# Designs tried in a protein design chat: VH-VL binders against o60147. Part 114

Target 1, 175 residues: o60147
Amino acid sequence: MLEKNKYLYIFRHIQTNQVLLSQGNVLKKTALFQLPYPLQKPVAPNGMRPAKLRKDHWVPLLKVEFPNESMFQSVFMQLLNYRKYRSVQPLTSDLLKLPIPVRRRKIMRQEVPNTIADLADILNKEKFPENSVRLQLSDKSDSEYADWPPSVQIDSEEIKLSRGFREKTTVDEAR
Below, E stands for the ipSAE of ESMFold2; O stands for the ipSAE of OpenDDE; V2 stands for 0.75 times the mean of E and O plus 0.25 times the DockQ between their complexes.

## First folded at step 6 (VH-VL)

Design i23 (framework fv_lerdelimumab)
Fold by ESMFold2-Fast, scan of step 6:
Structure i23 (fold): chain C 175 residues (1-175), chain A 120 residues (1-120), chain B 109 residues (1-109)
Amino acid sequence: as target 1 above (175 residues)
Amino acid sequence: EVQLVESGGGVVQPGRSLRLSCAASGFTFSSYGMHWVRQAPGKGLEWVAVISYSGSNKYYADSVKGRFTISRDNSKNTLYLQMDSLRAEDTAVYYCAREPWDSSGFYDYWGQGTLVTVSS
Amino acid sequence: SSELTQDPAVSVALGQTVRITCQGDSLRSYYASWYQQKPGQAPVLVIYGENNRPSGIPDRFSGSSSGNTASLTITGAQAEDEADYYCNSRDSSGNHLVVFGGGTKLTVL
């Protein structure tokens, strides 16, 4: 029985390619707090309201199954820290030449390859048992953004975007 | 040494406004999400508001939504809380708190707090 | 509901082990973090992400979780550990980002 989430659900925005990390198979609007750039016009002119979550604009990118909740939490926290680290790195000279809106789009589009590379880097640093971490991707070619350690098993079956992340109705293994 | 110093608290009448500041030092302020957490005298901690490291995303507790506005000035390493339409139940010590990572859900550093008393 | 429940008070004898508990549905999905607060002082983070200790926090502090319950354990309680302890976690209800427990007053006898 799963009393804590041992699955990491990663979503991609269909227009901006921004990435959201989730501890559940359905996005909650609190996940928008991860984004540096707003997706929607604020409802209040003073910007007092958060952007609304449009679930139809987010599609599955990757699902990770960990052997236990402690390992999930460690990896999840490290991924959030990698995002923070990237936010303070100097922009390349090539990016600085671009107008701000174009620059923001290019940065956002790199979130998918960056998130996958960061995940692989974290998993390479950890000493998880062989084949203990299972990855299922929506597009298996995205696995090519990184070199994976022996602890990782990549599922041969892709996530069908029309179904999203499959929800298990019984309180057993969420598969 | 990480430091967060709140200011702007005081005694204010119901229906009035007050603006709190939190001066940050000892770390790269623009890299961190920031929260306001309050504590009424003799009561527990209550989350009030959050702002992302860039200022692009803001969230509020239902009890303050529409009355309070969180903002930041990364060039001045300062976090703000604009409190409008104050009520007696807003009386509390207001803490500035740093979230080490976006959506981490915990605070690694807190300021010493500033007392806001709303009374007639 | 997204509320976190703590017992309002617990006592422990000097040098003994005490466990402070936190319960709520959000703990099924998110780990609790724990804060120590002494009178007139700001809260201090003592445990995060289930069982991680910040630099400077004694190793007598540890965390654990199972189901909808998280626990803070102090092994060999010292007089200086007398304080209020708060748990908090992420909230998934969409109306609040973070929730706190009501706090537990620890008395060291």
Scores: ipSAE 0.005, ipTM 0.517, lowest interface PAE 11.8, mean pLDDT 81

Design i24 (framework fv_lerdelimumab)
Fold by ESMFold2-Fast, scan of step 6:
Structure i24 (fold): chain C 175 residues (1-175), chain A 120 residues (1-120), chain B 109 residues (1-109)
Amino acid sequence: as target 1 above (175 residues)
Amino acid sequence: EVQLVESGGGVVQPGRSLRLSCAASGFTFSSYGMHWVRQAPGKGLEWVAVISYSGSNKYYADSVKGRFTISRDNSKNTLYLQMDSLRAEDTAVYYCAREPFDSSGFYDYWGQGTLVTVSS
Amino acid sequence: SSELTQDPAVSVALGQTVRITCQGDSLRSYYASWYQQKPGQAPVLVIYGENNRPSGIPDRFSGSSSGNTASLTITGAQAEDEADYYCNSRDSSGNHLVVFGGGTKLTVL
């Protein structure tokens, strides 16, 4: 039969612009482990959860629809690897000259453009079929952080922030 | 309107230094990686250097490594190329170029270029 | 992997179709992008990510790729298309992050 579609849900923090990736339309507390040190509260030595998740502080950034589970898993894992690579890069002397709060805000604000750019880079490498990957953004202008390959179709309809991902009870009930 | 305007080119003696600037406008400069690409008279395009959006990562072509330094000032929307120990073979038009996303490998906008001539 | 090869010159008659090719191992992993450069001017992006046209680029320009080869096609060449055309791509091997082809001079007869 036809390949089953998979979705990637990407959220952003309303104050910091930090990004979290999710396989479901609702964030789990474990998603906080995606945030790089030192931009989040320290994790205890035994791997206890970092900061408490405030779900009301995270809004939809974009939703990605893949034609099948294999493509979804490939892109999702690569995107996580890109994020992890960025988190271990040494701080430049210019960043080190900034006061800690200013430095943290500057780094955090770049997560939205970085995530969008990383997603586009991965999709450009993968050479998927034309119009096989669909993007729906909460703010369509965010797509301008990257140039997209022919495999990507950007939905003309934006995700309404008032609806969020969490207002789709039909999807949640089907799980 | 996206604009990139290079400056700082000129005639310089071998072994001396020169600093190029690229003034960016019409976009959020701090969100984009930037490159320098050069073209010797009558020749093809040659990649010179790249700097990431934050300034944290820098890479250079082997021909300029150790002599050129790429930098940026996001508060001034300006890209720089510090060229030390200049050689005759560095004579070229130098373009600044914007990559549309990190490590994309292509450029959606180019400046008009600034000519650097290294001669005695 | 660190080299992209283009033929140095090609000719096409006015109104006819021409295909400019670019070849290299990096094209197995990454799409090629294409730039048009007229004498005394900066390069202009005409195709990116295999077959996407920037706003303002005529629809007679198209791209394709297969294996280690990428092609720029101009369908119904016009006099103003006479220029040098460069391909480029990513290269994650060694010390090269970006590689350019040597350029192809297109003459419109």
Scores: ipSAE 0.000, ipTM 0.459, lowest interface PAE 16.3, mean pLDDT 79

Design i25 (framework fv_lerdelimumab)
Fold by ESMFold2-Fast, scan of step 6:
Structure i25 (fold): chain C 175 residues (1-175), chain A 120 residues (1-120), chain B 109 residues (1-109)
Amino acid sequence: as target 1 above (175 residues)
Amino acid sequence: EVQLVESGGGVVQPGRSLRLSCAASGFTFSSYGMHWVRQAPGKGLEWVAVISYSGSNKYYADSVKGRFTISRDNSKNTLYLQMDSLRAEDTAVYYCAREPYESSGFYDYWGQGTLVTVSS
Amino acid sequence: SSELTQDPAVSVALGQTVRITCQGDSLRSYYASWYQQKPGQAPVLVIYGENNRPSGIPDRFSGSSSGNTASLTITGAQAEDEADYYCNSRDSSGNHLVVFGGGTKLTVL
């Protein structure tokens, strides 16, 4: 409970590059409501059920460890607001010239760079202590999408995609 | 500064035609979808029509379908609404409104409106 | 297609909190946006995409949604907030792309 309240788990779709934010190390079906745009819910909630989540199609992008739950909540809410704001901004003239399917793919592919840039912007605005926020990426080159503040420490060890954000166990190691 | 200015409203008899214009300035008009929304005196807002940024796609409310035609001239930064076979229930202030992104379903800027009165 | 339902009137005392509600089946699939309209003026967008404020809109305005209901909350109502408030949402199931609520007249006492 206490430990989980200070971690942000960010997933990306293996084909589309779409991003989902999670407070837990395993995605819940409700995370699908972060997709598509804030004005559109992807599935009409007949019986209040979201569409089936294909968990095997989502892999770790980034894990963020905050010094406490208060800082986690602040950053998490701000990041959700940044994502909502991006999704309702006017499309550029270049995007409007593209056929809808091509435009959609291009927009989705930008979610990883955009999410990383938004996270860095939020962390640059917050007054967190030096080296108090720890980032662990699945691909360290993704850190190059942003300039990070002194409060951020980037872990040298990358997240293994095959295991997701799950903790190592003796059973997993014996595979 | 974004500005939308409607014109062309007036008093007209039932069965006649009227053409409304909306002059846009302060933004790249050709990049945005545009809507017409109306409001009868003392009543609420009612969506009328939409046109895509290129003019290729047009949609209408059932109450005006077949009678009204939405169009645009991107070279003149102007939106139009051609209203044919006018009825008393078409009496309203007509607003042009900008959608911030394709099929967003809401409007970030509105004109001041132009009054159309259909009366015998 | 489904209409959006709003109470026709609501009152709030100066400095107090008021909640205006919008209800309809389209809100199960799409988020609501909110407009403020003063007499003789065009509507002004105050909340979009459930709980986002346009630049220039005071932070006393906020939005929320649950099931088929959306709410606009004004915390610490000011005299200048007296106006009609309209909700709207997308509706692609019928022959309408956009639906509006009937409007709520807010009186600041």
Scores: ipSAE 0.000, ipTM 0.471, lowest interface PAE 14.5, mean pLDDT 80

Design i26 (framework fv_lerdelimumab)
Fold by ESMFold2-Fast, scan of step 6:
Structure i26 (fold): chain C 175 residues (1-175), chain A 120 residues (1-120), chain B 109 residues (1-109)
Amino acid sequence: as target 1 above (175 residues)
Amino acid sequence: EVQLVESGGGVVQPGRSLRLSCAASGFTFSSYGMHWVRQAPGKGLEWVAVISYSGSNKYYADSVKGRFTISRDNSKNTLYLQMDSLRAEDTAVYYCAREPYGSSGFYDYWGQGTLVTVSS
Amino acid sequence: SSELTQDPAVSVALGQTVRITCQGDSLRSYYASWYQQKPGQAPVLVIYGENNRPSGIPDRFSGSSSGNTASLTITGAQAEDEADYYCNSRDSSGNHLVVFGGGTKLTVL
């Protein structure tokens, strides 16, 4: 089918619970620019040289199907902005009391519930038609991190990945 | 803490049926995909079937497709395997196994197994 | 083929290092996980996602992979490590299918 992308895939790292957003069934190397903490020893600061992408270290967290590409793009961009906003907020005094490795681990572990809550907040703010957005979760209990609007249908169907996601790839981006 | 206990194994004649159960405890059963894996006496491990956390998706090994049915009852924390048209080559210890992450393809916990012998 | 191939048997002297290998096309796309099975017992996960150890698994167990081959290494083998070892991976040709290696019997001399 010649159709513009209307699917959002969210992946989680099997060890750190960091999340990546994808505009489709294939996780692109540029998605690593979303990460605030590199998975490996830093090569360069922040967005200049992201961590290596190993596709088999990332499993689908959830899949969202939108009625059209415009709704998809709006939600996707808003979700990226929510993640950016979270990264620039001051750390609480309780977090600042923790050693850096412990603090980073705690922050990373919260990315799954935070991303789900952010997605629900965006969908609650948008005026989408009833039952127009289909949400599929790998772990149904993750739907409990948020209250969902009437526009959302929650599907218990397992997420099927395209052939492109099944290929093992290691990519190091340099500017 | 996490426990999986299989039951229902026994001796059965070829062509007959048998139903296996796997009782889960110590975790939120409804949040995990579940698999059946078997092992013929003195042989290796062979994947049999998988069911998603909701019960909506089911997949089977080609050797059992059309004869075996996997199901679950999340209200009872129990996994089932209905085995119809049993053959001698179905003789094996059947293990219930938990998949820790969606689509991960490995098992963090296994039951003790239940022996199914298909013979006279 | 998407089958995983293991040598049926390997031996190692007490305290020495042994490497058990697993080979198949699925390993180009997915990491191998490894299970230890002792006679009369259920399999126990010892390595997942290439080189992650579950809680309670000794640090002498490690995993690695390159191309279509995955390896389980036991550094300083102990008598209690004598067991059958199975690798498994997702089948790249199948949806939610899992494939196992034929198993390797490890004898600690």
Scores: ipSAE 0.006, ipTM 0.483, lowest interface PAE 15.7, mean pLDDT 78

Design i27 (framework fv_lerdelimumab)
Fold by ESMFold2-Fast, scan of step 6:
Structure i27 (fold): chain C 175 residues (1-175), chain A 120 residues (1-120), chain B 109 residues (1-109)
Amino acid sequence: as target 1 above (175 residues)
Amino acid sequence: EVQLVESGGGVVQPGRSLRLSCAASGFTFSSYGMHWVRQAPGKGLEWVAVISYSGSNKYYADSVKGRFTISRDNSKNTLYLQMDSLRAEDTAVYYCAREPYTSSGFYDYWGQGTLVTVSS
Amino acid sequence: SSELTQDPAVSVALGQTVRITCQGDSLRSYYASWYQQKPGQAPVLVIYGENNRPSGIPDRFSGSSSGNTASLTITGAQAEDEADYYCNSRDSSGNHLVVFGGGTKLTVL
């Protein structure tokens, strides 16, 4: 029994350009399992401390509003699956020539354009009603990474960036 | 209840082909990535292949590349492994396994396995 | 062949604590998950994402990791814990989705 949710939030890491998907406007540590290259592991004076999520290092990339939870779940699951299998695709010869750290940086830099392109691909494949999906970006130029279907309405207002992303109507669930 | 049931195993001669099936029930099969993992008699687990939820992305272990083909039929809730040019070292119990979510790197449900014996 | 190294066997006395280790370069980038396999049965997930237990797994099972090493600890081993234990992780180079350790046979004395 899932809570009724029609919003998808996508966050970007300010240093690495890695992307995290969230069903709410707040990131939790479990979202780190989406990453192919973890930002940090537990660092132990005593060996038992969990990995830290620095919420100030993650900024909203975009927010998508779907007409219902069913459409949200479909797109969300497809997008997560695209990201997973992209991380295990055979590397190109150009990438194989690079040292591991340089290779990782190049792959991470592509996560933003790749995720946006994947989102658009999913929305183009699905037959959603015209203007039924509302897309709001932090930087409107990021919409140029893809061709959007008639089902998508791009909001003229950009998401304002802040230290912590909070919406006035959201219950303040800490942790 | 989530269930995965493999079938199609048997005894085959080297160089022959065999197709394995994995029948899924109790969950929305089309929403999950699926894997094949094998285990030679008395040996450890070895990853074989993965297929994305839609069937668009496929990846294979180096030991089976060019010989094995993973596929799925979402309308029939069935996963397949086509095994061509079989070798003695392919002798193993073959399991199908489900990924619980994207980038998880682990399997929450496994089938009971089907034995493939490649005899000389 | 596995890129993750496990000792092939370990023994523990009933009620005592045992630690099974897994080593490999992929563990610097990804957390390990652990499976229990009893003779004639499919593997069962015991720990995922370093130290998370699936529903139904006893609290005597725990996981940890540091650097290139991951560990599964069983505190107060029971007779029913006798099994083969496998670690797995994602491949750091992107050539494979997952790699498995060679497995550790746990004998409860």
Scores: ipSAE 0.006, ipTM 0.467, lowest interface PAE 15.1, mean pLDDT 78

Design i28 (framework fv_lerdelimumab; at its last look DockQ between E and O 0.03; V2 from the best seeds 0.00; counts 0 for: pae E 13.1 > 2, placed apart)
Fold by ESMFold2, look of step 7:
Structure i28 (fold): chain C 175 residues (1-175), chain A 120 residues (1-120), chain B 109 residues (1-109)
Amino acid sequence: as target 1 above (175 residues)
Amino acid sequence: EVQLVESGGGVVQPGRSLRLSCAASGFTFSSYGMHWVRQAPGKGLEWVAVISYSGSNKYYADSVKGRFTISRDNSKNTLYLQMDSLRAEDTAVYYCAREPYDDSGFYDYWGQGTLVTVSS
Amino acid sequence: SSELTQDPAVSVALGQTVRITCQGDSLRSYYASWYQQKPGQAPVLVIYGENNRPSGIPDRFSGSSSGNTASLTITGAQAEDEADYYCNSRDSSGNHLVVFGGGTKLTVL
């Protein structure tokens, strides 16, 4: 039987490099709840979470094609768990010494490499068939944050779009 | 349209060297892993070597390891095969081939091939 | 190193169905891809990733696999399908290595 393919879309903020995970190729406003919201008075009004979703501030980082919903949900849930785990860990002494704005920027700049490494770690631990998972990046050098299992097929072509995703489902660029 | 054009084939004596080139056009060469595959006269296809899109990773068949060197110049859209210590068994048509996905091990486009003949 | 085994020749009557097989230990773990080669020409990819066709390949070409065996099926064979067919896959003895089957000559009667 044929199953509908399921996509994971990952966005990056153009300035902060924060990361949002999405099931759709356009971010929903509720995606912002993935970002931390400090309980204390922040340097900015919403700490590290923007008050509103600015669609022009979020660009493609990568997309992942899974052959079915079950594989997608397993990976998506584990990615959310990795992010939650980091959010509850104590900050290092070195981070606590930094001024709050500097600390925030340093933490946010780690989201891209951390998310890519987490994705690869999850896929390495899963026993997916070879080439069953297609990965496409906006910047192929980002694949160097991790070692990828045989199950992952990294598209040779980068994502060229600046405001969303276009699927590249053919083997070649010509028709 | 994707094009791959091999050159540099010819007749050489055993023990000599030869360098093959593959000129690429119609696609972003630096995004694709590239392979060399050869075919001896009247025989089947034999994989020779692969180089990653950046040129950082290179792998060889046991039959050519230590004698052949794959390389690429992404600024010139050109793939190379340096063949040293040539043997009669290296006589073949040599094809360059493009991977559509990194490290996938299959090829969506092939060149026309260039003939290498190793004879005394 | 791993080997892929193909029958050296098969025949099919015009309009009939033929299956070309490829066997090897690596096919338990890795997909086979299939190439058509006509005399004096470079190979052309016809099937990849189990059963995917590149643009321009007729839908009479299909792929399948079970255990250590992959198959290329041509339904409604045409005279132009007469060619050599190769399978390839990864060599299970090492990462990044590739292996080809010995090829199958298809004759269309």
Scores: ipSAE 0.000, ipTM 0.540, lowest interface PAE 13.1, mean pLDDT 84
Fold by ESMFold2-Fast, scan of step 6:
Structure i28 (fold): chain C 175 residues (1-175), chain A 120 residues (1-120), chain B 109 residues (1-109)
Amino acid sequence: as target 1 above (175 residues)
Amino acid sequence: EVQLVESGGGVVQPGRSLRLSCAASGFTFSSYGMHWVRQAPGKGLEWVAVISYSGSNKYYADSVKGRFTISRDNSKNTLYLQMDSLRAEDTAVYYCAREPYDDSGFYDYWGQGTLVTVSS
Amino acid sequence: SSELTQDPAVSVALGQTVRITCQGDSLRSYYASWYQQKPGQAPVLVIYGENNRPSGIPDRFSGSSSGNTASLTITGAQAEDEADYYCNSRDSSGNHLVVFGGGTKLTVL
């Protein structure tokens, strides 16, 4: 369900580089529904154990502040749709030549640049007011994965990781 | 045109099993999370289960945990609900429903439903 | 609690405005979505994310939210609007991902 806010948080998995979108600064276990590949080993050939959100495995990638909830909702929904659309496209012949585990790791490593490019594409299609969208990154060089529209203001300060901040953004907790 | 068509419903005795199917067409099925929602005769809507677009994550209502299993076959554009240990209170029209994006919690399209009657 | 409360029935005269309400703790944090259901038919989404209408839904349907309450308003009710209306939201208790209201039967007089 859409939360009553105007902030989008994007998190990155420290080992796989997979990306999770969050409507708040606390990452909930249901966000794992976004992942194409399970983080846990399957329990049996015909089944698998429920996914578990591990507190220290996800770090903030970026935070977006929108001027209102309507713009947040529109961009958030479009970004999820872009990611889903990309996940179902046919694989290139080069990827198909790779063993499945190697192929999946290569695909997962591209989620950060792909998500950033998708976000920029959505914001370029929307005609938001100049400097109305504030973007803050953990590593500002990641902004170079895309060309940003005039509506986006990139914060000069990077997201600073601290014990308290990390705990609030990575715990599996009901609001 | 988006279509969801449920099948597999029928009359079954308590304690038995039944498998429901939902055939999807008119959209890229593998891109969407899917839910099962049921409605007992003359009663309101009750959420039953959800499966992520990839099939890697599943959640169930407390009333069906341990008895029902949701699954999907993206190559066949089909959603399934395996219902074991059926009880009289499971009698309902079962709808499959599409979630427009992951973790949205609302449904933009519903199937026509399939009736499951659990009676002796 | 995880329950959403709706009045079981409401009536409105043709051409008049009616407001259907949905109340629950989850609505403090999440927007409600609304579904119309006619006898023998599947539910149809009429409002999502507070006040967004899917294509094909008349603009006489609108939504609002305040505190723990969400409302569906039909301005200038038509005979075809006679139906059951359900709200839904995320379950704040964490035991279910989705919770529905009990439904409101709208009669257009």
Scores: ipSAE 0.046, ipTM 0.663, lowest interface PAE 6.8, mean pLDDT 82
Fold by OpenDDE, look of step 7:
Structure i28 (fold): chain C 175 residues (1-175), chain A 120 residues (1-120), chain B 109 residues (1-109)
Amino acid sequence: as target 1 above (175 residues)
Amino acid sequence: EVQLVESGGGVVQPGRSLRLSCAASGFTFSSYGMHWVRQAPGKGLEWVAVISYSGSNKYYADSVKGRFTISRDNSKNTLYLQMDSLRAEDTAVYYCAREPYDDSGFYDYWGQGTLVTVSS
Amino acid sequence: SSELTQDPAVSVALGQTVRITCQGDSLRSYYASWYQQKPGQAPVLVIYGENNRPSGIPDRFSGSSSGNTASLTITGAQAEDEADYYCNSRDSSGNHLVVFGGGTKLTVL
C-alpha cells in the first residue's frame, strides 16, 4: 500500500529567509503559525509573522521523501520542536548589541542553515535504514550546512523552484 | 494494528501495593517511549510516569515519586507500573500510552485502561 | 510543575465553530497536543504539533498557538464532537515531564 503523506517540503521566504515546513507540495495558511512571533499587519521583512500567507513570497528549499508516513511524522514533529526550542533560547551577547530590527534580520538569516542542520541531526539520531530517505535540494550547496547520515540519499537533480508550491511530478503521483 | 492492553487493576487497601501491566503488540515496542497516565473518576487526565525506549531513563510526577516505579521488559513487549504505598487519591483508571518519539510529549496510541481503587 | 489551564465547559451550536484554548507557561516553549475523550472511552489524539491531524481525524479539527496559549478549533461542529477535550505539553519545569490541562467539556447544542 502506497502512503501519500510521506513527503516533507521546506520553503524559504524570498526576502527574509524564514522557513516553513509543509506536508505536501502546497503551503497551507496555517503554516504561518510555525513562525515564532505574533501575527503582525506588516508583511515580511517588517513583520516576523505576516498576517496573511503570500504564497508567491515562498520558494521551495528542499524536499524529503520518507519510507512511510510514520517516519515523516516523527521527523516533522522533531523539526517543529527544534524550532520552538531555538526561539525561546536566550540571545547571545553579540546579538543583544544590535538594534532590534537588525537583530531580527540576522536571526532570520540563520533559519535556513539551522533548519537543514536540525534535519540532519534528527536523521542522524533516528538512524533510518541506509538510503531510505531521499533528499532533494533547490540548491545543492545547501547540503553543505550539515553532515548527512547514510540513511540519506541526496538526489543529483535539484528541486525545481516554484513559489508557494511545487508542481507534482510523475514520480510523486506514482507514490 | 497497534494495541495496548492494561491489566492488574483492582481494589486494594491504603498502604498496599499493586502492579500494573501493559501488553503491547503491533509495533516494535523497544523503539518507543512509554507513559502511564491516570484519570480519577470524574476528573481529568494526570501524567504519572515515563520510561525511555531502552528503559534507561525514568521520570515521575511529584505526586507518585518515591512510591511508583515504572519499568519495562522489551523481550516481552510489556510495560509495568509498580505502585507501592497506595493512597485513596491514587484511585483512577490507569492508561498506558505510546510516545511516538522520545520527548515528543504526546501520545498517539492509548490502551483502554485498568481501574485501580484504593479504599478502606 | 507547570500548569495548563482550560475552561471547564464550552458549548457550540451544530454546524458552528468553537475554539477551545489552553494556557500555560510551557506553551511558550512547546507545542500542545489535543485529545478527545468520550464517556467510558480512552482519549484519542486529534491534534499534535500545533496543527497536525492523525489519520482518521476529520479536517474540521485544527490547531493553533500564540504566546502562552494553544487552541483547538472545530469548524462546523458535529453532534459526535461532544466530548471532553484535553491539552497537554511538555512541562517546562523539568526535563521529560508531561503536563495536562484540566479538560474542557464541549456540548453541542
Scores: ipSAE 0.023, ipTM 0.619, lowest interface PAE 4.7, mean pLDDT 87
ESMFold2 (binder alone), look of step 7: mean pLDDT 92; pTM 0.945

